# Designs tried in a protein design chat: VHH binders against q84jc2. Part 193

Target 1, 232 residues: q84jc2
Amino acid sequence: MSKMRNLVEEKFLEFYESWVIQLELYLHQLLIAHNNNTMSETELRHLISKLTTHHKAYYTAKWAAIREDVLAFFGSVWLNPLENACSWLTGWKPSMVFRMVDRLRKSRVVLVEAQVKKLEELRVKTKFDEQKIEREMERYQVAMADRKMVELARLGCHVGGESVMVVEAAVRGLSMGLEKMVKAADCVRLKTLKGILDILTPPQCVEFLAAAATFQVQLRRWGNRRHYVTHS
Short names: E, the ipSAE of ESMFold2; O, the ipSAE of OpenDDE; V2, 0.75 times the mean of E and O plus 0.25 times the DockQ between their complexes.

## First folded at step 12 (VHH)

Design ld27 (framework vhh_8fcz_2)
Fold by ESMFold2-Fast, scan of step 12:
Structure ld27 (fold): chain B 232 residues (1-232), chain A 126 residues (1-126)
Amino acid sequence: as target 1 above (232 residues)
Amino acid sequence: QVQLVESGGGLVQPGGSLRLSCAASGFTFSDYAMNWVRQPPGKGLEWVSGISGSGGQTTYTDSVEGRFTIIRDNDKKMVYLQMTSLKTEDTAVYYCARFPYSELWEKLTTGSFDYEGQGTQVTVSS
């Protein structure tokens, strides 16, 4: 049974390692494309589509995995401690991608005033959606502390003294609540990503995606390096 | 000193085949994904194909998918590009490229691309 309990973690670890390696290959393609002024809009949009498809593949795999074991995503074994420490509800905090957008203002690709206004509007809406999810998480934590849940936890510690059906129903309820919140957070992530890409021109989309991928790869490298040099 | 040395280019008829080679030295070869990029006459640098450090994953630009195969031999510190069904549009100088993690932000922000090799010329004509 111990193998079955961690099957989701083993399967997603294998998926994630492959997914990050593929992200690095796409990053290299994005860096070359960013420096090529002769690419057509069609060619740039196709490359942007590869990256959006890659990110959608991540959420497809994630949502299948959380349906089986959402808790695997709280303190994930496929992420190093630095990546886990930087996680907000099992992934990147949506408002943080606007830091990548702010970097575009200092790059070779210049944002026009109309784009700046639309990005600020999106940033405000994204922050509002984040706060709504944070309030849901607070309500979940309060519900976990109620007397009925505490009593069920106590009874669950007494093998043979409690109804298996009652304990199983409680655990299913808790898992379903977390799954719903994680999916809500992921929907904000996908909506924010789509919103940014809809506002930016294709060359700006390429630079934005390259910046986001560079940050993700660098964060993983920094955290992995810490593992190898730590002697504790 | 990091070096990448490309070879295997030449003149070939449309529909023909060529195998490009890249010899790497001066770094831990298996720690890096390797790429083939090309510069057609009068155009900017175009990404062609990439391969992961282990060789387990590969990616291709659409125009070469199914026609080109990227492979690597980590023991020999070599990366290859097997090109088949060559088209006149494949005419370019081909470069073997590595993207060090320490230089990713610089490459992104300045748009500077330094080739570690001299490249190898591929000409597809009748």
Scores: ipSAE 0.646, ipTM 0.870, lowest interface PAE 1.6, mean pLDDT 84

Design ld28 (framework vhh_8fcz_2)
Fold by ESMFold2-Fast, scan of step 12:
Structure ld28 (fold): chain B 232 residues (1-232), chain A 126 residues (1-126)
Amino acid sequence: as target 1 above (232 residues)
Amino acid sequence: QVQLVESGGGLVQPGGSLRLSCAASGFTFSDYAMNWVRQPPGKGLEWVSGISGSGGQTTYTDSVEGRFTIIRDNDKKMVYLQMTSLKTEDTAVYYCARFPYSELWERLTTGSFDYEGQGTQVTVSS
């Protein structure tokens, strides 16, 4: 089914393209900082603050956009098909970031026992919050199907053109539930990100943020390359 | 082959200005963000500034923001760093760099900036 871009989609597409380009520039700064052992803690904390501010700006823009059209975030036009396929409730799956931390531990990240314990506690809490949201989304989808089925049964007695308007009104009414779910998922993402950064030292934060940004940028690049190579 | 050639460095007094140039060849220039990095005496590589492939976005390290301007000319395959109000702390070898996106993950632990040039020396002294 073809969908025309609405004004919310056009505005967020413009925002997101700019946001990702800025993330790439911050990634380059993080990579240099990661390989520089002469940077002060103050300099590293300032760089970490730039990245956290950048991520907060994304959620500020996203929450404004979902207030207008949450459905734009399910199968987003500003994401390529690979990015959309890797999406969990309109964004990254919170528990995936612990895999990044685990990967870095094998190469260069030296974590003390106290940090390992705190990261494991955070991982458990994050998975619990994630599962809670998944159960709520499942309940929402069941309720949405029940409401839609009841409404469609009622509309089955009317002419098709009139049914379209009523179905659209019913679907619009359900968007408020989706907005709540998306915001709940984003809150878990932000809590998880903050929690990891609170546990890690500044050099470890730089490495973690560089890894996260690398994954995000590479996923977009690979998806765009594959989309370009796949004709039509 | 991929090449980056820096020029424009020299000796300048505090408060002075210099314009660094980087000539790129061997790749689709507009597809890559370009960066200026520097190595001051006794320190590691410091990121200075970056510019997106289109030139639409720029970012600076705090110590140079408001004093340095990064620009690019995609038709000429050039990136520039306009430096003003130079300080003794800006004394460094300046390198032009691009990142290979396919190798970014490996770059976190084992790599360096790919296709960085030979560098150009900037000395700020009275």
Scores: ipSAE 0.600, ipTM 0.848, lowest interface PAE 1.7, mean pLDDT 83

Design ld29 (framework vhh_8fcz_2)
Fold by ESMFold2-Fast, scan of step 12:
Structure ld29 (fold): chain B 232 residues (1-232), chain A 126 residues (1-126)
Amino acid sequence: as target 1 above (232 residues)
Amino acid sequence: QVQLVESGGGLVQPGGSLRLSCAASGFTFSDYAMNWVRQPPGKGLEWVSGISGSGGQTTYTDSVEGRFTIIRDNDKKMVYLQMTSLKTEDTAVYYCARFPYSELWEMLTTGSFDYEGQGTQVTVSS
């Protein structure tokens, strides 16, 4: 929850604000497309492709930024407190997207039994992958208390310049470990999203992406409104 | 209290140009992205173009990219659509649309938007 912004934080904040504005414009396209039954499958697939490209652009930018400063993504300055409270390992919790899928069961574009089975299989696998990542994060946290880290913390209290250099090297090592863990979590997110889109028909994909984008835009708006009232 | 009033439509030859206008009132205009949507004869509603609240970002449907330009004047509370190289396929009733944040979820289920006004008719014919 740092109020100070370094160069990586400032650049990603500018990127993220632009990315969310573009997501809202795509959401408007999805809402109109969802309510238009005269669109061809080719037109719908093209729109779905725009959204998947937009998601890929986010992860490309994120992975470049975390290579420079992964810690900026824990308590991100470009996210409001509500968005940060809903975050799981620097992003959305993969299993949460199945809540959006559940909404499709009440849609005019009904899921067939074969899709329901594939989605349930994907849900189980996603939950298993989440648990693996959570165990890995716990291992990283335990590593912070190892004997070498305790020794470095003690050293930091004594010899100024030499101690600072050794501590900074250790922090860089921990940051590299966190970077690998965040990328692993992002891979689960991308596999889950791709899996859902591969199972759904184009009209169902449009509805799913519209629901997901609506939730993301609404969450940001609710959090920003609350923050303005309570902290501005 | 929210009002969106479209104007500027008319009859035009293929390859011609038109400028559509939308006058907005009853809300904080600069806080909302604005959109142009159209309904061709016998078809459903099609999204055409969008512009962010600040005007810093624009996007277009592929069929109009490079031919149409969306612009806004926040001081005058106006949205414009500059249309060039018009095709017969551009014939439609054009609406400007605002998607209220509080109603995004209902829009997914009901399809209700602020575009239900009169709109402005564009006819491209020889």
Scores: ipSAE 0.627, ipTM 0.867, lowest interface PAE 1.7, mean pLDDT 84

Design ld3 (framework vhh_8fcz_2)
Fold by ESMFold2-Fast, scan of step 12:
Structure ld3 (fold): chain B 232 residues (1-232), chain A 126 residues (1-126)
Amino acid sequence: as target 1 above (232 residues)
Amino acid sequence: QVQLVESGGGLVQPGGSLRLSCAASGFTFSDYAMNWVRQPPGKGLEWVSGISGSGGQTTYTDSVEGRFTIIRDNDKKMVYLQMTSLKTEDTAVYYCARFKYSELWEYLTTGSFDYEGQGTQVTVSS
């Protein structure tokens, strides 16, 4: 178990470092594309497809890893302390991406009324789904402190086969509950991302994805250099 | 202090090959991803290829995938673009570029890019 947990952390650390490096390369492509009004719609759609495929790859790898060790994603070793502090149930808070969408109102490819209406509907649905998960998180925290868990903790103080088996079963149940909750949160993230991209035009999608990637890369950089007083 | 010097451009026939070189100085080369960007006549800047600081990862725009290869030599502070099966559509001024982390948000908000090199002209004649 402990060996498997270490291997999961090591494998995901290697994956994540590579994934973030690739995201930065895609970000550079997005930044150039965002400021090039001569790109065809086909070229823009291919670039958007690269980014969506890249994000889907992250969730594929994450869900495989949480099946093995969901706790690795709470206080992740592949994230710096700032990234961990800004995390909402092991990832970005879905409603936060609408802050990136707000920038589109100031771009040359402005939102039309129909898009504004659909984005507002999506924002409301996203906040509703977020609150549902937050209620589930509260129930999980209460369950951790309930009488049954307190009793299991007391039993764990005594060395015996029966108490060990009961504690192991309880820990497994807690991990399965967390896995379900993390997957539910990730589904809201993916649904929100897909919804935004479905509403936006290809140039607007490029700007949105560039803004999201810029924030992610900058947050990682700021956290890694939190003790530096000057920019390099 | 920071300088990027491109070379290796020229006139080549369709189907031909060229290797572009970029010599970097004035910064910690291995800390930055490097990019090749081009400007065809009468068009905007087009991103061509990128390579991670370690050289372990590369990415290409669809139109050059399989035809171009980006490589780097961190000891020599060089990045290269090996171009094969050149097409008339590849005619452009090619720039070597790095993105400053402090300016990522500015690039997005202002759309303004300052390339540190002079560029190298690639002309693929029909």
Scores: ipSAE 0.716, ipTM 0.900, lowest interface PAE 1.2, mean pLDDT 85

Design ld30 (framework vhh_8fcz_2)
Fold by ESMFold2-Fast, scan of step 12:
Structure ld30 (fold): chain B 232 residues (1-232), chain A 126 residues (1-126)
Amino acid sequence: as target 1 above (232 residues)
Amino acid sequence: QVQLVESGGGLVQPGGSLRLSCAASGFTFSDYAMNWVRQPPGKGLEWVSGISGSGGQTTYTDSVEGRFTIIRDNDKKMVYLQMTSLKTEDTAVYYCARFPYSELWEYLDTGSFDYEGQGTQVTVSS
């Protein structure tokens, strides 16, 4: 199993590096599109579709990987320390994307009253779903600690295969619970992203996606550069 | 000082081919993805193609997919755009562009492309 877990980490590292490089190329396309007022709605919608397909590909690969080894996603080897420090349940915190939406309100792009209302309703629901998952994680962490303490005590009373089997069962239970919570968090992320894109016009979607991708790419660059500068 | 110098444009008939070149200087070339963008008459800038810093990944706008190929030579600090099966709609001034990480928000806010050169004119006409 530990050999399989290392292989999962290696495969996802390779996937993620490629995925981020492709995101940067799409970001450059978004930046140029954002400044082109002559693009048709059809052309803009097609570009938005490329980005949504790219994000869906990430979650498809992630969900396949967490089924094999969810623990690989906690303190991931494919993320730098800054990216790991900014992670909430193995990914971006859903409510943070509204900071990118708030940027639209102060840009040259104007949100109409109906959009502002729908975005605020979505923000409130996203915060509610996020807090619900946080409470579930807290309950899980308490239960996990209690179970581990019991199994550690049992290890002292029993020797050999029986103790090993009990510990392995506890670890399997932990992993299954974490997988469910990570998937729940990812569902909130995908619902939030889809909800925002459904509310925004195509030009606003391009600006939003460009802002989100810029933040992600810069966070990765800042984390990598900080480590280099600190240790040089 | 960062410089990007495009060349290789010209007049070509529909169905023809051209190879555009971009010479880069003043920065660590392999650290940056490079892009080809174009401005057709009466339209804004259109993104055409991009290539990763290593050259391992490329992407194209749909209208040029299968007809154009982006290539880079990191030793020579060159980016190329090989264009085949040219159409009248490919008529544009072509620029090579880079987006430094420190200025991504600037590009989003202002549309500045201070790092592209003077461009090279491609005219596809009978």
Scores: ipSAE 0.728, ipTM 0.906, lowest interface PAE 1.3, mean pLDDT 86

Design ld31 (framework vhh_8fcz_2)
Fold by ESMFold2-Fast, scan of step 12:
Structure ld31 (fold): chain B 232 residues (1-232), chain A 126 residues (1-126)
Amino acid sequence: as target 1 above (232 residues)
Amino acid sequence: QVQLVESGGGLVQPGGSLRLSCAASGFTFSDYAMNWVRQPPGKGLEWVSGISGSGGQTTYTDSVEGRFTIIRDNDKKMVYLQMTSLKTEDTAVYYCARFPYSELWEYLETGSFDYEGQGTQVTVSS
């Protein structure tokens, strides 16, 4: 439904703009906390909880929206072209967060051997889950060029009644398949994020979350202030 | 030249109120979220409150939630911190802060933070 899709896009655009503004405020709090070694473990855990709650709110809103119109999340109007170019199945690629974890190895807060081992195990598992979803997406894309789908697309051109119903059923099936894959990708994202936070100490969690938020805010601002190469 | 000038601090008894002011110049004020950060005696910098560029969103640290209110006036290029029900633990030098986009990664990597203002001293004692 075109009307429902437009409403989903408008509603999520409003939500996302507010969510990113709040993320930037939390980033400022994280940056100050990261540079304060006198904070208690309880204070750090409260801050980490604010960020995890904020990310959970994003996925709660996203999953409600994709149930209504998953296609709104492919080429999202609330993302700039750079953010869209960097998206993997409607969001961040799970293995990318380990690049931020690798930064912690060079930080003032040193990872102990037990943490390094658990992070490597999580990295391997995350890449495996990621590759499984990529294979499912490949199968889905191949199915789009299936003989039956091509025939349904032909039947849907300028014909009414029974043909319209058949095309609508096919589009619903495609949307349900995409919704399942997006949810699977989001589950890998959430498991990866939770896994990292469970392995890291509270000061390391603050540094990790600050790095992740800085990168996200940086990518958005670079895309919004994009300049075409007039000279190279 | 970017300047942030804090004022309004002083000596106050527990349960009292103070209003801190920050006058900004040298940048497009409404493009930046503004923050209040404090340094209590013998402790590191503690983030207190933040306000979005438009003023539409605010966030507070748990210890001041319900007691402090951050407000901004973009026409006057001012940000304020209204402090009520002050406690001895609120004693600190208060700084008005912004985080320039270009400095975020350096701040994260090095832990170095340069104050743009002199700060204003708040002392809660009795």
Scores: ipSAE 0.734, ipTM 0.909, lowest interface PAE 1.2, mean pLDDT 85

Design ld32 (framework vhh_8fcz_2)
Fold by ESMFold2-Fast, scan of step 12:
Structure ld32 (fold): chain B 232 residues (1-232), chain A 126 residues (1-126)
Amino acid sequence: as target 1 above (232 residues)
Amino acid sequence: QVQLVESGGGLVQPGGSLRLSCAASGFTFSDYAMNWVRQPPGKGLEWVSGISGSGGQTTYTDSVEGRFTIIRDNDKKMVYLQMTSLKTEDTAVYYCARFPYSELWEYLKTGSFDYEGQGTQVTVSS
């Protein structure tokens, strides 16, 4: 028997499936655009805008959902096990996108030294912000193991009147802490993405977005293939 | 063996209509998004339109939005491009394209891929 999903999980699952399908269509457009030197800057900027709007739509939907049930994003039902294993605080690890940026150094669209310097400064800042969030997550995890939480967990095993209310209040408090932390991580993700796109030229932005989307789509297919596709 | 066979091209006057067809074989058609890509004379490949595996989502390049419609029939393993209000700028060889998941990263790295289609010529002229 499958586990029941709550309404937040059902709604976000529907959203996410549609969102990823649209990302794949944008990826195909990016791949062709990347290999076409005859596109105007206006055409490239419009395509980049489609992708940035698409990513912003994801965070708009996510933040609405985590306000209702942040725990749905830890071990998400709309992600396969491989995607969940690769998650850092409910999403991609911000510093990892610089691996896609490093690809641009060997591309047909050459980075100038001023861009390389700005990207390295952004990488350092991103890693700093990321480590700050990791320290907050560690403090949160340590607090979960304190004596008060252990006592509360014991009370929760003996359901009855006031004990139920106390457990519910504690769970709400934990959820609020996680929501704040997830939003902080998402803000680092959005700042990092915007920072990269602000430094790159339009052709470089197209290549970067194509690389990022390729990785995301490929990771999803690899994880799904483990369960759904067999060869014989 | 994966095969994509395009048809329906020809000579048409500005403002006219054409419907391109692409017959697919050799793969699980409904598992893959399908694309129409064109190459105008003397220019690089331009992405025109895409449709999801289920047909539930479509996307168009700005220059054709509102004029072209991409549709698919998964039972017949066909994808179509309905073109209306054709312009001289739409003159190109049109290709039906699929991007295999195993080749996406290599395509990005090299800029080279074998689209399995043979192409169909569309000429918009009086």
Scores: ipSAE 0.724, ipTM 0.906, lowest interface PAE 1.1, mean pLDDT 85

Design ld33 (framework vhh_8fcz_2; at its last look DockQ between E and O 0.62; V2 from the best seeds 0.00; counts 0 for: pae E 3.1 > 2)
Fold by ESMFold2, look of step 13:
Structure ld33 (fold): chain B 232 residues (1-232), chain A 126 residues (1-126)
Amino acid sequence: as target 1 above (232 residues)
Amino acid sequence: QVQLVESGGGLVQPGGSLRLSCAASGFTFSDYAMNWVRQPPGKGLEWVSGISGSGGQTTYTDSVEGRFTIIRDNDKKMVYLQMTSLKTEDTAVYYCARFPYSELWEYLNTGSFDYEGQGTQVTVSS
């Protein structure tokens, strides 16, 4: 089992490293577009589509890996401690993206009243979906702490194959539930991202995507510098 | 003292080819992604292509994909842009550029990228 999860982790780590490097190259494209007042709306929408597709590719690859072994994502070597600080179903809370929107509004982006209203509606919906997922996660936390399951694991060491079979079935059931929960969280992240991009104008989308990519790239590089200090 | 020196520009006819070079000095070249950007007459800067520090990843703007190739030589600290099937729309001053990782937030706020060269003129006309 550990060997299978190790292979899944290794393959996804390779994908993730390549994905972040590509995100950085897209970030450079976004930064130049941010300052080019002669780009057409069609050109801006195409660039936005590239970024949207890149984010979808991340989740597509993640979901394929989770299908093989979701437990690998609750302590994967491919993520650093800064990215795991929230312990929220292998990622940032979906609503955390609104902190980026709020920061942009305070400095550079001017939104009309209709956009502000729609963004607040989306924020409320996103938080509601988060709370629903948190309630489901609490159910799985309780199930994991169940003394019955702990007793079956101990009994399996003493009694034989039937006790092992029951524990294995329970672990597979928990893994299936966790897979669904992680996918649900990722779907909220994707729907929130697409919702924000639908509300913002194309120039505003470029600014938002550039800021978000900058944050992701900086956070990853800052965490990697800490890794290198450990190895120095 | 960071220096980027572009060369290889010139006058070519539509359908022609040209190879731009960028010599880099004053920094750890392999640690930085490198970019080609261009400024067509009367327009702002347009991003053309980027290449990761290792050279393993490249990205192109749609209008040049399939026609231009970015490559780097980390031993010689060089970046190249091989251009083929040139069009009149490719006429511009071409710059070699890098973005500072530590100052990305400042670039987003100020609107200028860091460490661009002097540029090389490419003119595509009959």
Scores: ipSAE 0.383, ipTM 0.768, lowest interface PAE 3.1, mean pLDDT 77
Fold by OpenDDE, look of step 13:
Structure ld33 (fold): chain B 232 residues (1-232), chain A 126 residues (1-126)
Amino acid sequence: as target 1 above (232 residues)
Amino acid sequence: QVQLVESGGGLVQPGGSLRLSCAASGFTFSDYAMNWVRQPPGKGLEWVSGISGSGGQTTYTDSVEGRFTIIRDNDKKMVYLQMTSLKTEDTAVYYCARFPYSELWEYLNTGSFDYEGQGTQVTVSS
C-alpha cells in the first residue's frame, strides 16, 4: 500500500535505515564478544558504551522528529508491518526486555540472588510505569473522541470555517498529548535499559544486548521478507 | 552452501601491509553484512571489522581503527581487508565471516559466525 510521506517521515526513514544498519554491525560485535571469553572488562564496557550511545542517538533523533510531527511515529513508514505490530507507543514495550533476561537465565547466564531480586524490582516498577502511561494515553484518546467526534465527523461535510479550526485545535491538543506520552514511554524504555545494564555484569550485558539487537534485526528482516522488501 | 574462502595472508614485518581477500558464494551476498574476525595464537576469536551489505557503512575494533580498511565488491562477491601499519599483536588467523541469520533467539546459542573457510594466516614479526 502506497503512502504519502511528509518531510519528517522521509528524514527519519533515512536516519533509521542507517541506524539499523549500524545496529547490525554492532550486533556482530556483540555476538563475537558473547562467545569470546578473552575480552577484558574494559573492552566489554567499551562495547556496551558504544551500544548505549547508539541507542541514545536514536532517541535524540526521535525526539527531534516528534517535536515536528509526532503523528508520523504512529504510522511509522520506516517500519514494516511486523515491526509496527510489535510496537507499543512507537517503540518496544519496556516490559518485554525482561523476557529476554529470563531467557538468558534459562540458558547459560547465572544470576546471583541479589541480581535476581533487583531485576524483579525493576520489572515491577517498569510494569507499573507502563500502566500509568497506558492510562494516560487512554485518557487522551477518549477525550478526543468524546469531545470532538461530532466535529471530526462533520469535517467531510464542511471544509473550512470554524469547525475546521476546532478540529485542528483538537488535533494539535492531541498531538501535544501524544508527544508527552511518547516521551514518557521512551523514558521508561531508557530507564529500564539502564536499570538492566546496571544490574548485570559486563559479560551479561553483552549477552543481553546481543539478544535485544538480534530481536530487532531479525524482526526487521523477517518483516521485510514477508513483504518482499529489501533493506540492505 | 555458504562458502567463504580467505586469502592474502603472509609474513610481514612490523609496519608492513597486507591485503586480505575473501571470496563468498552460496548466498545473496549483498543482503549480508560481512566481517573479518581473527584468532590470535592461544586466544579466542575476536571481531576486527564489519561492512554493511551495501558497503555504505563500516566499523572497526579500536585496535585497528585507522590502520585497517574493509571494502566489499558486491558484483564480485568479494570482501577485502587492507591492513597497514601492522603490529605483532595483529598476528592471527583471519577469517571472513557473515552473520548466521537463522531463527530468532538462536543466535544466543550460536558459538560462531559463518566462517567456514580455513582462514588466512597473518604473521607480523621482526
Scores: ipSAE 0.140, ipTM 0.618, lowest interface PAE 2.1, mean pLDDT 85
Fold by ESMFold2-Fast, scan of step 12:
Structure ld33 (fold): chain B 232 residues (1-232), chain A 126 residues (1-126)
Amino acid sequence: as target 1 above (232 residues)
Amino acid sequence: QVQLVESGGGLVQPGGSLRLSCAASGFTFSDYAMNWVRQPPGKGLEWVSGISGSGGQTTYTDSVEGRFTIIRDNDKKMVYLQMTSLKTEDTAVYYCARFPYSELWEYLNTGSFDYEGQGTQVTVSS
């Protein structure tokens, strides 16, 4: 329903703009914390918890929104074209976060051998889970082609109000399938993020989260700057 | 050029209040989140509070939440830190700071932080 889709898009746009602004404020806190070797473990863990809670809040809001209109998350109006171009199943590609992990190998807070081994094991598992989701999406697309052919054949024989109800049922079926797929991808994202944070020390967690937030904020700023036109 | 001028610091007793001010010039003030950062004796830089460019969102470090309030006036190009129920642990040089988008990766990689302001000293003692 177009009315429901417009309301979902408007509400999530408001939420996302606020969420990104809050992420930027947390990023500033992370940058200062990263360069302060006198912070206690308790202080660092509290800051990491704030970031983890912030990311969890995003997925809580997203899952509520996709229940109403999952299609809003494919080509999202709250993302600029650059952010949309970088999306994989409505969000970041899980394996990409290991690029942020790789920088820790040359950082002031160096990874120990045991951590390197665990991170490599996690990277392999994440890539495997990612590929499973991709195969499931391919199967879904093939099944949708079969469904569309059957539905098109049936819809072509209807000339009254019954055809509207059949189209609505088909759209609901499509949305439910996509909702499950998006949630599966988001579960891989959350498991990967938690796995990394469980392996890293608190100072390393701060640096990792700062790098990830820096990338996200700069990608948004870069895309918005390119979209900005001055007719002066 | 870019300038941040902090003021309002001083000597106060525990439980007292101070209002810090930061006057900004040389950049589009409302395009930047503004931050208060402090350096206590014998410690590194500690982030205290931040406010979004519009002023619609604020964040505080846990130790000052409920005691400090960050406010901005975009027309006057000012950011303020209202401090109440001051503790001896709040003793520090307070800096007004912004983080340019172009410098985020360099700051993260090198740890080099250029203070745009001179800072203002807050001393809480009996």
Scores: ipSAE 0.746, ipTM 0.912, lowest interface PAE 1.1, mean pLDDT 86
ESMFold2 (binder alone), look of step 13: mean pLDDT 87; pTM 0.888

